# Ledger of designs, part 4: VHH binders against Cytidine deaminase 5 (CDA5)

Target 1, 346 residues: Cytidine deaminase 5 (CDA5), of Arabidopsis thaliana (Mouse-ear cress) (q9s7l8)
Amino acid sequence: MAQQYKFVFTAEQAASEGVTDHKKLPKLIRKARNLVKAPSKVGAVGRASSGRFYLGVNVEFKGLLPHFSIHAEQFLIANLALNSEPKLTHLAVSDNGTVFQDPCYDCTRFLKEINNAHQIEILIKNAHGRDGSFKSLESHMPDEFGSESILSAEPSLLLMERDNCLALIDEDSAAGGISSNADLCSFLKLEALKAANKSYAPYRKCPSGVALFCEGEVYAGWYIETVDRTISLGPVQAALVDFIARGEGKGFDKITGAVLVEKKDAKVGQEDTARKLLEKIAAPNCDFKVFHCQEERKDWITGAVLVEKKDAKEGQEGKLLEKIAAPNCDFKVSHCDEELKDWIKL

## First folded at step 5 (VHH; framework vhh_brivekimig_d4)

Design s33 (from k12 with Y109M)
Fold by ESMFold2-Fast, scan of step 5:
Structure s33 (fold): chain B 346 residues (1-346), chain A 122 residues (1-122)
Amino acid sequence: as target 1 above (346 residues)
Amino acid sequence: EVQLVESGGGVVQPGGSLRLSCAASGFTFSSYAMSWVRQAPGKGPEWVSSISGSGSSTLYADSVKGRFTISRDNSKNTLYLQMNSLRPEDTALYYCARWTDYSGEFLKMDVSSQGTLVTVSS
């Protein structure tokens, strides 16, 4: 390629760019933000527990409302999810690679969905607007972690491996198998279903996934929900993060195929938003199809609930395992000293 | 410029196994989905299996599902097809192919010109 497109760095690669410690994180942003056209050039950089560094850039679409856009912080989170990173340790945001800025408040709330949110360190400006320090997310937003948060009602599994146990409905499945000739639609359909099975949709229970085809490669992404619907990331936007990060600088107008998989009659549907976005940015004749899924029916335990009792004796450790018979493979586990395998009996 | 070179074919008895390889050069291998296509003597080409550029998604023809495994090593620019429980009807020239375009209903592929012969007979 004429220009180097890179959104993931090993520690050694980051050091070669001059990033030897967390104070220098914003230096990586300068490279990423120049790769995407936007009215404002904001970038985010994060360090994962693996030691790898990830980049995010804001993406805006001409002629579309702001809710179609991808904020730099949302891009970063989607990039972490696409690379199966379980934890984010440090985050910095900058519009020029040398002067940092506070993360967007709405995007900061997006970080609360991450399983290690209370431990994430974010770079915050001081009172004079130039010098700053890393501050834990919990310290920056104590009211969100304090007493009764909305997240206390639902498990926060963003960035944790998940399987929504979804299958295509009979009418939309590959009945009779795949043609002896390669069937791209079946390929995109299955990839979009895989994406939907990774979708984080704990509040409204409407997971979805998108697969895109561009010049011989498939890109995929999934719906990432927040308690505030307006800051959730749609599956087509998540797939575009994959496209930008792995697509070697290809233009969106090279996207010629797309498939959305979502639940039939979903209360939070993605079809209209995906169609409008693809009509604006993709190839003029892009083939966009929607298929429907449902939770796989099971009559056995697919998960477990581990609950600590309030008045447990020391010898009893106050732990209770509850059976969950659900088509969804998710389960709720509280912290304990015993391994999970000792709490689940088939 | 674009080169696809297959190897690994041979003669094997029913129930046997073979591993095919396709060495790719002249393009960014990891950016392209790849396929295996076969052609039995006197028959037209038949799609066998496909794999995405990242290797995360795979598809198989019903006739080979559960017996064949497609894989790739992007660090070596090599595509593989592990063929187990081979049957006489698997006898064919096997070609590797690169996905190039999508025209709606049809996927266009660059198919190698050489192929590797697999013969399953007693």
Scores: ipSAE 0.027, ipTM 0.503, lowest interface PAE 6.8, mean pLDDT 73

Design s34 (from k12 with V111Y)
Fold by ESMFold2-Fast, scan of step 5:
Structure s34 (fold): chain B 346 residues (1-346), chain A 122 residues (1-122)
Amino acid sequence: as target 1 above (346 residues)
Amino acid sequence: EVQLVESGGGVVQPGGSLRLSCAASGFTFSSYAMSWVRQAPGKGPEWVSSISGSGSSTLYADSVKGRFTISRDNSKNTLYLQMNSLRPEDTALYYCARWTDYSGEFLKYDYSSQGTLVTVSS
């Protein structure tokens, strides 16, 4: 039982602590202070559509600017993403780990990126400040939901499955084995690339991922963007969420290896931030490497059937398809004996 | 106390298949990357395959790529190696290994003390 409640609880585990449903989330945050071994207090607790409960803690790094820190709500959302939770149903937050508070504007902006944002219920204090009641995020911030542009995360929203179709520029692949030897760097490259392929970066289109090595295990995380990016979560911070949640209380000073995968010439680069953070917290001789990725051509056609008018100049439409199709694309060109008004492409 | 117990070895004809299992206890299995390492008679240990704690990343030695598949079931604390198209040169004692640390370019492992014997007879 001890330690199992650290950052993720099954419905049964939460019930054993007296938390049988979302209405008792305040009980869980008060108990969580004794369940989480972290330098910071629990600042967020949430219930997912799976029925599982998740914790988030504020993480600050001594001697670094505030933008390096991990907010409790960012921690919680990264924790949900790392556990493939598709929806957050209920959320309660605290600024000291002992009492619930209304969530701040920045935190609610982060929540709006989630695919079920309209249905998320957050704990809001009553007028007398003694107890709270759950209200939908939309009811709490109605003006923020009046525009589809606020929810415009094309093609998918945060917490939805995604594949950014990224491949390493350094000729490594992300499919089922990239090296004949189990060297750590190759393994970290694969994990960081997989993380970058899960990265939520709809506004600046600069997905990235980080993999960390500590005492026998790899931890990974990815960049999670918000519309104005001021409360976006960096990939090294997301990997540290994985490290804290699964690392059984290991210290950051035990991290001995790290790899960042990001796009070449990204408008929003992560290397400088990741390097500075790791130099401050990781082992003194931590090996940190950066590799670049690029999107596979999504506009390339892997197979097409081109139906052309019999009397048209042969090869004209087929030549255009060859120009935009993938090198291994297989074309089928069919001549139609019927009179066609337009060319047909599949 | 860390325990790794291998099973599933045996005698098989060339072209045959075997599935090895490793039952792990004494640590949080899902938090550790795992490997299979083999030692053929009269030879040193050879790394075969590795899998991340989550199971999302796998690596294979060139000698087994396309024939062997590493997998894990974290709910059962068990590591697997599916071996297909077995060859006489795959004859070896197979060890389950837990990653412990990093030194230079090489991983450090905790090995099982027993291993499981695979004999491919012609």
Scores: ipSAE 0.091, ipTM 0.520, lowest interface PAE 4.9, mean pLDDT 74

Design s35 (from k12 with R98K)
Fold by ESMFold2-Fast, scan of step 5:
Structure s35 (fold): chain B 346 residues (1-346), chain A 122 residues (1-122)
Amino acid sequence: as target 1 above (346 residues)
Amino acid sequence: EVQLVESGGGVVQPGGSLRLSCAASGFTFSSYAMSWVRQAPGKGPEWVSSISGSGSSTLYADSVKGRFTISRDNSKNTLYLQMNSLRPEDTALYYCAKWTDYSGEFLKYDVSSQGTLVTVSS
């Protein structure tokens, strides 16, 4: 029989395991323990606004320092991001599903990066330490939440869709399209670039992404930053979350290819950490390559239709588009009545 | 056991269109990147296009870029190749391929033994 590890459950699937509501989240951890290989243990379970339940496991790497490890809460959040979940509603952390624990301070700081952070409810131990109740993250860490930061959800936050508008630098351009085997190698570059474009790096502005190749499939993940960088999740660790969640129990020693895409001379570089980790866990012959990216002009356009009032001067709008449009941009100017003068598409 | 069954080939005039299909079984289709590879009479195999397991990433050979579109339906375990603006040099036996390994700079994959014949004749 083929064994499939399950890290995502629909509400119906969770109910079939006896988890009919968020209060029974620790029960799902116990059930899920049988779905992961030792030494990894399910340590976190979360409910998303979609009604789906997500699991996180602690992943430690023998012979490597603790900062290489993936905490169960970090795993769960990366798993939410990989599945395009916009919000986390409830979180429980448990020791093997029998006893729940308060999330560690570092992990609660990681949760604060999420766009609905003040609304997240976490399972906290009561005074006896045996039972618990759900408490909002804000109530648990009031000093971390100022009224201004709680109400300001306009900036792109963790778990919100984003595009960092990154492109490989000319030297490392990954234009797929030639008939040689080199085009297949460009596939990992493209996947790593796509991952870097999803990277959450608001503080040091050094987004990055990793793509891994294992037995016919590509797995990818991206750097997820926190204000305290020591608890940030590296792109290779995020890609390993994807690998564990979708790889159906394959060992890390089956990973034979990897590509990292990051900014050249980034203040927070990922190459050394990724290389050390892959040398330790991946196939002995694993091919690891690094490529560099840069932000494309944010307002670059390759074609546009400008709809303006009938008496506007063409030369003025053309000069503006020349400054913000991508090279070789072809645009058309259309005229409209004064009541429709605000129709500009970029 | 991996099984790949191609269909949709035929005879078409230059400038015409064809849609190839590949029905896959024996593996978790959505977990594997797939490719189309062709072999013209008397020539070796040539890679045409690739698509990631999720379908979000695609690559094309320069000779077909802008004319061919690779896609997949993971709910039906089926890979597609939409071929437009066909040319006589597109005449070949087309094979569906499942990615199996990566050895340095070269990708190893399982290719169907049958293929589907595309003939572009004027």
Scores: ipSAE 0.095, ipTM 0.536, lowest interface PAE 5.0, mean pLDDT 73

Design s36 (from k12 with A97T)
Fold by ESMFold2-Fast, scan of step 5:
Structure s36 (fold): chain B 346 residues (1-346), chain A 122 residues (1-122)
Amino acid sequence: as target 1 above (346 residues)
Amino acid sequence: EVQLVESGGGVVQPGGSLRLSCAASGFTFSSYAMSWVRQAPGKGPEWVSSISGSGSSTLYADSVKGRFTISRDNSKNTLYLQMNSLRPEDTALYYCTRWTDYSGEFLKYDVSSQGTLVTVSS
């Protein structure tokens, strides 16, 4: 029997389901609504710049408050991020596969964090009784884009490739080698750290990642922040998106191990939320551990000194920082002088 | 009876290549994440690389990243480590190990104590 649980479609695969272009996106929503058993069913489907189609479903957890839930639009964004898609081009939302719904206000704010947010087209209900029309996100919410220059100033936006240059605190470091009592936790620590290094946390600067273990396979996800922290997607929820999308219909009760990596004194901590959720859904004997990380030094100079003086040639400053920064780490140069170059050579 | 048998080690010159194999038996190979761990003479054990049960996730130590490739063939119950651009620092006994279903303990001595010797010398 063919596998039913599918959350990613190539253009050719989507065409076989009757979706030949983005205007047929709602056809895939009907499939999505049947993949998750929930009291209320909402589906989301998106087209990425790659031409692939992605599904999102609403995930609710019995006996937990609504803030633990994953909205269909959040699921879709996490699914795009997990598959390294740089841009979302079109989005449609529907609860029955035939009637279109406007994305909720909070979810549209989530979409604003994407690097191409101004160009994203969403399917909006038509006031004249027709089955909706595509509108740019910016046209739908023009006032929300008044601060676009602030997000544009960030070195990396949501769905862009990133490396937060995080390392485990020395006493917990995997770089120290394996002792005689090393466990699967070392594998999960590295996967969770890898996830934390992909985490989007531009407002509170508290990146985090989670790795889950189920029957020989690892699933991972990372914290995705919005300007309103209330609608932000936690790392355990993001890891569950990976679990649902790739786990081939396995129940959450098969998850036997989990690791969270976050900053020691994070203003936005994830431990309590992750622990409560895993206690409710994972295997009764699930081992959950938390490890702490910190930013590694990218260079021998601090970013603060670069804003004080602009006596050096602008192009040479950038070249020096590119040589000493971590390969995927972003940096910003404001000012530098000749004496600082001598310090860097040390 | 659970058994892991390493092979493929030998003497090679700097810049050379070797392919290590680990033949697994006595358990459902595809249900376990696997790792390669090495121990250089007079040093403690060092984790080298890990691969998930399906092979969809792989991890590498910084010292071997870009030079070594871990892979598996679940139809043959075999784990591999392709080692390219070998350096004298890669000289060590290489061990194959599996991850467990409990808290996920894996130890260099829990399944295989044999190892395969890799010597990189001119």
Scores: ipSAE 0.121, ipTM 0.519, lowest interface PAE 5.0, mean pLDDT 74

Design s38 (from k12 with A33S)
Fold by ESMFold2-Fast, scan of step 5:
Order: sequence, then C-alpha cells, then structure tokens
Structure s38 (fold): chain B 346 residues (1-346), chain A 122 residues (1-122)
Amino acid sequence: as target 1 above (346 residues)
Amino acid sequence: EVQLVESGGGVVQPGGSLRLSCAASGFTFSSYSMSWVRQAPGKGPEWVSSISGSGSSTLYADSVKGRFTISRDNSKNTLYLQMNSLRPEDTALYYCARWTDYSGEFLKYDVSSQGTLVTVSS
C-alpha cells in the first residue's frame, strides 16, 4: 500500500520517526490526526511498558447521540487491550495536535481501572503556560489513590490478561457451536466468544464481545466497564477501534457481518446499542446476529487456584486436586508470596 | 499483484510428518484470514483449516483435527501447516488461500497458485 494507517508503533518504528522516549510522545499526536480522513477534536498518545507507542482518536458517528462516540482516551485504552499490553506508562492528550490538554476528570477516572494506575504518568499543563510536565496519576489525583491497602475498587486489572470462562448456550452439543467446515457465522461466533472472555466487567458481571467481518478479515472487541458505568466502552465501539487501527482506512460501510456474544438477560443492554450503531454505519446488507453465553458449570470446585511454595514438591497438590475435583475443574499452579497465597487459596 | 507460493510437499510414509509453507506477497498479510484447502486426485476441493489475521483463532476440518496445526508468521508473510500422523487419505495437492469477501451464501477465497503435492504412500 502507498499510504499506511498506523495506530501502533514499535520502539524502533517510533525512533525512526524521531520519537526515542516519552518526552517526545506529543510528536505522535499529529500522526493520530492524519490516520483518519477527518480531523479529530482530541488525540491521545500512550507509551506501554513494552516500549511500544499507541495512538487514540475521537470517533463520532453522524446522526447518533454523543454517548455512541469513542473518546480518544477510550480508543487508546481499547487499543492497548487489543494488543495485550499489560501496562500504560505515559499518556499525553491534545485537542489540536499542538496545544496539550490535561485529561478530563472522567477519562482520568477511566485510567484508574488500569492495573498500577497510580504510577501512570500523564502530561499536565504548567500553571503559567502551554508547556507541560509529566506527573503520576496519584500526584494529580491523590484523594483517589491514597495507600494501596485502602483502594476499595481492587481488583483494578483492566489490562491484565483474563478469562471469563464463558461458553455459548446456543451451542450445538455435538460441535460446541463451531463448524468443522469453514463457516463465516461459526468463525464470527468463535471470535466474539473469545472477545467476551476477555471482557472487563467486574462491577455488574455482564461481559460481552463483538466480532466484525470486512473484506476478508475479522475484527473484534469487548465491553470495558468502569465503576461509574457512564464512561464504559461498548463491545461494538471496542471492535470498531480494532477495525480503525487494523483496517487500513476502510469505510464502516464495508462491514458486512457482525456477531455479538453476551449473557442472556444481561442487565447492560448491548444488543440494542450495537444494532442501532451498525444500522447507521455498516453495509446495508450487513448480517448482525446475537448469541448468548453463560459461565461454565464445574461441580463443587469452580476456578480453583492451586498455590505452591517455590520449594514445595511439584505436582503433589495438583494430583490430589485431580482426584477429588470435577473432570471440568480448571486450576492453576502458582508460586506466590505469602500475602497472595492467603488471597487465592482453595 | 497478489501472489501465494506453496512449498514443503513431498512423499512420506503413513504416520510421518510434513510442514507446508505459503509465502504471501502483494497485500497486507496480517490483515487477512487465511486457509489451507486440498484437492485429492479425482475429487473436489476440501477445506482443511483456517486462521485469523492475528493468529488468535483457528478452525480445523474434523478429518484433520488433532493431527494438523495451522500457524502464521506475520513478520515473514508466511502461513504454515504442520501435518502429523499422515494417512494415505491425506494425499492431495494443498493450496494456500486468502479470504477475500462474503458473496451471497459463500465465503470467497483467492487461490491463484499451483499448490504443493503431498503423497502419503509406502
């Protein structure tokens, strides 16, 4: 391709563009504006602990209310999650690509959902000018973090790898809901279920995921919840972040298939929101289907965690658990500090 | 121009293993879902396996599940098929295919290569 749309930069790629460290992070904001065909009102740029740089842009949909939109900071965080980044180290936000903005209160609250959020450094304006300096979230918002032992919202583990242990209730008992032959619907079900299993829904326990099909490729995203809910990111919006970041400038009107996986009778109404959004932006022939999931049943032992001291005889606890646990019991052998051992005992 | 070049086929005894490769060029490889499709002598084409652009999702035909593994290296624009416990019934020309679009009731593939021949015999 002559023109490449890019929302993720390796450390090497960023260095070739003149961005060798976090102090040059603002240089990437101009690129964020040029990656979408229309100017963004707000751009966001983040550096992950991996050394990679991520971009976020504000996405608004014509004819839809503002709550359907994707804020630049939400885009950035979804982009980090889609790329399995465990930590965000630095963040800069800009309205016009040149003038820096302090992140808004709601977006800063959203950042609090990230593991080790108190250590994230954000670009804050100087009192006397348009220049800024990096400050930790804890320094900027001390009343929200206090000491770690009194954080009531834990676990704030948004970017940590997770598995919600969900299975489709609409599954064919013989095939597990996936075809033995390549079938677009079955492939989209698989991708949407995988997305739902990555969904961050700690407060209301209604995880969900979406898969989109466009011109030979599948894009996916998942619901990302906040304690206040009002700044949560829906699964279609998260999937559209994937679509924009990897779709090389394709229009939404090229999306011809979509699948939503959510819990039956979910208290958060993802189906209605997803359907309205797709009807406005996707191809006129777009096929949208909804499938329901539930947590897997595992007799009397569910999600067991087997914790071993580092110098313990390996396998003894695991062998015992296998003898008394259900055949479908999922368990992990972990070597942990005594504090964590007390927290995750079977 | 889109180009797919298969390699790695050969003659192997029953129970043996082979690894097929497909070198892709002329398109953004990581953006497309890919498949392996085979055609045995005198038979129609049979879908074998598919993998998403990121590599996070894979699907297999029941006839190869547990024996074959599809994978990709997006940095090298290469698709792989690791074939273990090969059977005489696996004898076929193997083609690498790129997903292009959904057309009516069928998923379309771009298959413009010569394929690579796998023969399982004593």
Scores: ipSAE 0.082, ipTM 0.496, lowest interface PAE 5.1, mean pLDDT 73

Design s39 (from k12 with A33Y)
Fold by ESMFold2-Fast, scan of step 5:
Structure s39 (fold): chain B 346 residues (1-346), chain A 122 residues (1-122)
Amino acid sequence: as target 1 above (346 residues)
Amino acid sequence: EVQLVESGGGVVQPGGSLRLSCAASGFTFSSYYMSWVRQAPGKGPEWVSSISGSGSSTLYADSVKGRFTISRDNSKNTLYLQMNSLRPEDTALYYCARWTDYSGEFLKYDVSSQGTLVTVSS
């Protein structure tokens, strides 16, 4: 009530707005639209397993193609991820904040990437327009799509805690020991790398992260992939979700610095989209830089980090690994160099 | 006028602890990223740690991660650095820095002209 631009509500805060349970999510959408000014009205409200409620808004960028936009449901999922929520339990959507609507087809595809997707209940408008009812996401989707398409073979799913084990490969990389941390660019590189390590990229294996600088504060976000890449959320869009949710109504024209961290020669690159978006919305002469990352090896028993070299010979790397690691160590390996796979204990 | 005044430095033995403070004035403290930067004798400046305006986000240089903790009290306009398990390599002048602008390759920031000296020796 007292604060505008509020995108996260505790159960107690939601109750003060008259929302005591998930059945009143449409009421929170209608009330929340008065709390959020431009860029858009509240279009999505979710309840997490923690009991907290999360808001999402549609964000369109004037003069840019539709694929740059952030859908309210994408905003909501990014908001959940930024707040380390492990599960979404209920979702309601609206196109204008006055009535609820069925989630769009593309947005339901995004929801299917969540680790508890089978248990998510979405508010479905009935044929007579009366109140609607909650339906499981699985029951709402065509049976032909199958539950196999919702479940991932990856060790972690969207909203689950993850570490992509990425390190910078530029001249300032930690592996080279020549990193300059005396400037904002170095600082934003570390924030963007941290974001890239949280990135959900199970289909194309191209994680990425963005850090934005605005008036003494850093905002960050990461690439969130879906099986259909056209509805995936880019890292600059995810960072803008953080900016909108925590920036207390600051304009995008106050963003003066940005860094993207992505894999070198990624099949799904983010640079062109991020650059075009920032050129349109950010401060005049906003400085945007791109740095590259790669998977690094980690020894969990000793806490040692091993960085793979592309040109290393098998015999040489095998000898190095024996000298660094204890003979009975368990290893987790994440690397771009295929040569080491035969040497690593699973 | 923006002022940053560091304190809390001193001489400690290896393995010891120190808590540095930075009193800020002349600006809305809670609206700015704050950092600790150090400079050892004969070396260039090294970034140590940063904290967001709200205190919700913190970053640390690899050399101090797990040993140092950055924090802030916005009601007192004060930035802190808790330094544990100090090493001879931590010997330096420590500066409090306010991030003010981004310009090309470099961030423009305000740094105290004085700093506070930390010496780690037996």
Scores: ipSAE 0.107, ipTM 0.565, lowest interface PAE 6.3, mean pLDDT 73

Design s4 (from k12 with W99Y)
Fold by ESMFold2-Fast, scan of step 5:
Structure s4 (fold): chain B 346 residues (1-346), chain A 122 residues (1-122)
Amino acid sequence: as target 1 above (346 residues)
Amino acid sequence: EVQLVESGGGVVQPGGSLRLSCAASGFTFSSYAMSWVRQAPGKGPEWVSSISGSGSSTLYADSVKGRFTISRDNSKNTLYLQMNSLRPEDTALYYCARYTDYSGEFLKYDVSSQGTLVTVSS
């Protein structure tokens, strides 16, 4: 009887592993470490606001530079995103399942991109002991949480629902896009576009997604950006998180097809990195294709703007109610006497 | 022992509806993208619709868009094709098939590849 690997646990399933609350999270790390034959056996385990528990493992690719690797914390966050979890509540990291470790500096900066980052509790070692205590991410790194953040101006943060309103361009659609005659490439193209529409790219505005084909099934992932792009997670790496989590132990050498969807002439392109990684790990005859996308109607307002003054009494504030047709467009309530130029994003 | 068993065909009037089923066995059904292919009398095979293993992505031939709906129940290892607003041109043998190749070629199984006949006539 072979045991199937599992990267997501209900509260009841975690209890069966001896984890009845977040304080016992490290017990799941030992299980996570057995899923990948990585040189580093660092594992991560997190609790989501849903009550489900998520695992992350370090993935290193033999013969490739370290920046191609997936850190356990990055794996965990990608796994949360793939399962549409809106918030991470608790995180623990351990090398051996018994000694707790602080998350690495780079991974801690990755956590700052999450919408509830200030409230995430992480397991930190005591000053002179190996016993851990949960501390908020902000209390652990107070100097790195600014009072004024560019992210506060974004319509969505990491793990929040998002739609980048991307569509394939006519040229790429005509040259092998989604056709009325379905082939498997059309499925990969559709899944890669869906992934690109979930991509978190607030700094360089270059969202992308990847879909992989293995033995009849499609696996997908998307680019997840950080302020320092060197610690960002590429779309092919994110798709491999999906592959590892749902692929039931299949080897990378069984991947026979891949599609990348990214913006044409993107300032931060993914093609070269994706191609290099797939050439190393995928099936020798793996077919890899790149298609291009662009934002739909972001420069055009099709929605109605209704100006309604609440309370006609002198000295009362007026308010605006606006509707924007594009789902990724900002809308906000503003007073009638305020300048309206900033709420219209063309 | 891989088997696909199609059912649900019959004779209907133009504008009518039929629901086709394909019962799969002998393989991990949820791991395979599936399709419906039809062959009208005197014509070659025509692809109709496809669905991914998870059911998250569907594709349709232009001739059936808005009229046909492909779906699957992975807990029952069953593929479906709901056909509405049927036309005489929809008359064909309908086959259930699976994808195993990135190139998009579909496979028909020897035991189950008899198909199910749909006749739309006034």
Scores: ipSAE 0.054, ipTM 0.511, lowest interface PAE 6.1, mean pLDDT 73

Design s40 (from k12 with A33W)
Fold by ESMFold2-Fast, scan of step 5:
Structure s40 (fold): chain B 346 residues (1-346), chain A 122 residues (1-122)
Amino acid sequence: as target 1 above (346 residues)
Amino acid sequence: EVQLVESGGGVVQPGGSLRLSCAASGFTFSSYWMSWVRQAPGKGPEWVSSISGSGSSTLYADSVKGRFTISRDNSKNTLYLQMNSLRPEDTALYYCARWTDYSGEFLKYDVSSQGTLVTVSS
């Protein structure tokens, strides 16, 4: 019972808070609001296909424009992604835990990026203002989900497992890549690259990730794109969702290190936004670095795959794997050409 | 209270192997980068290896690359260092360390006060 503040609950944990079914979801919103000093009272709570419950809180940053903020629904979706939840089943939004409100238009756009969007049920007040009822997202906005809507033809794979197959560019790798010298920047660089490889960027193909360091713990998040990029969630905002959800109420002023990994030729860059936000909220001594990545080849080998040539000597497997495999790259035999298949024992 | 308890040290001949273990408690083990740091008699501390919270990223000092392997079991809150092809210059007190911060060029660790002694001699 020592860890009372949570943004993720099992069905049993939610029941202990008085949430015995999805209709009582607004009760969890009050708990989430107590963890963040936000001008907005809006909160969100969702149930995933796993049966777990997730919380979202509106986060506004003092002295920054509204576009830097994290809407409660965006927070919830980022929290689902951080926990590898593939589907959202039910969503409730409330400004005080007792009065329901509909998700805003921008947040509804965000929900439509989820692969099971047609199956998501949202809690809506009935026409008579009595009890709320769950309605499908499609039923709430039928014109955008109908057979005449072109939106349903666009990619909607948010929350699906992803690997963007990104690696740090040779210049950054040679000058400050993986080295024998352990430093915080090198550790955060690898975590930010890992986050960038999970980034949802189907429209403009500019994935990015951020890793934050606070009092010995690392928090990470990635860019989550929508078709309208103005309502997309930046990687630093996503990393702050991880920080708030797992940081046990720590203040942002405790963040002392940060790394952004993004593509050098990105049409949508994140550096300026991330730097501005961190300068306002993080520790005065916070070290922020930016590194660049690029897409790598499909024939990489790593992990449990044994790679050896037919003429390989005892102990040559590790040397071959080191030469072929980039760190954190996965590949399947079916993606190899015929020549490379001769190097793999099935 | 953060506790790090090392074990597995001993006396071994050159070319031999040892596996060190570190049992961690008092913090969320899977969230922290963990390191092995050693100190030879009469010398300053030397960083040996580090591993990310998930175990997906590892770093090694040039002096131990290809000979030592760092690993972790998050379900047991345990850090490991497999040491192969040991050399007399590997003789040192080995410490398990939790990475907490840095001060410019220097890493800050929560280090076990005990350590485990590794002696490589004929």
Scores: ipSAE 0.000, ipTM 0.291, lowest interface PAE 12.2, mean pLDDT 71

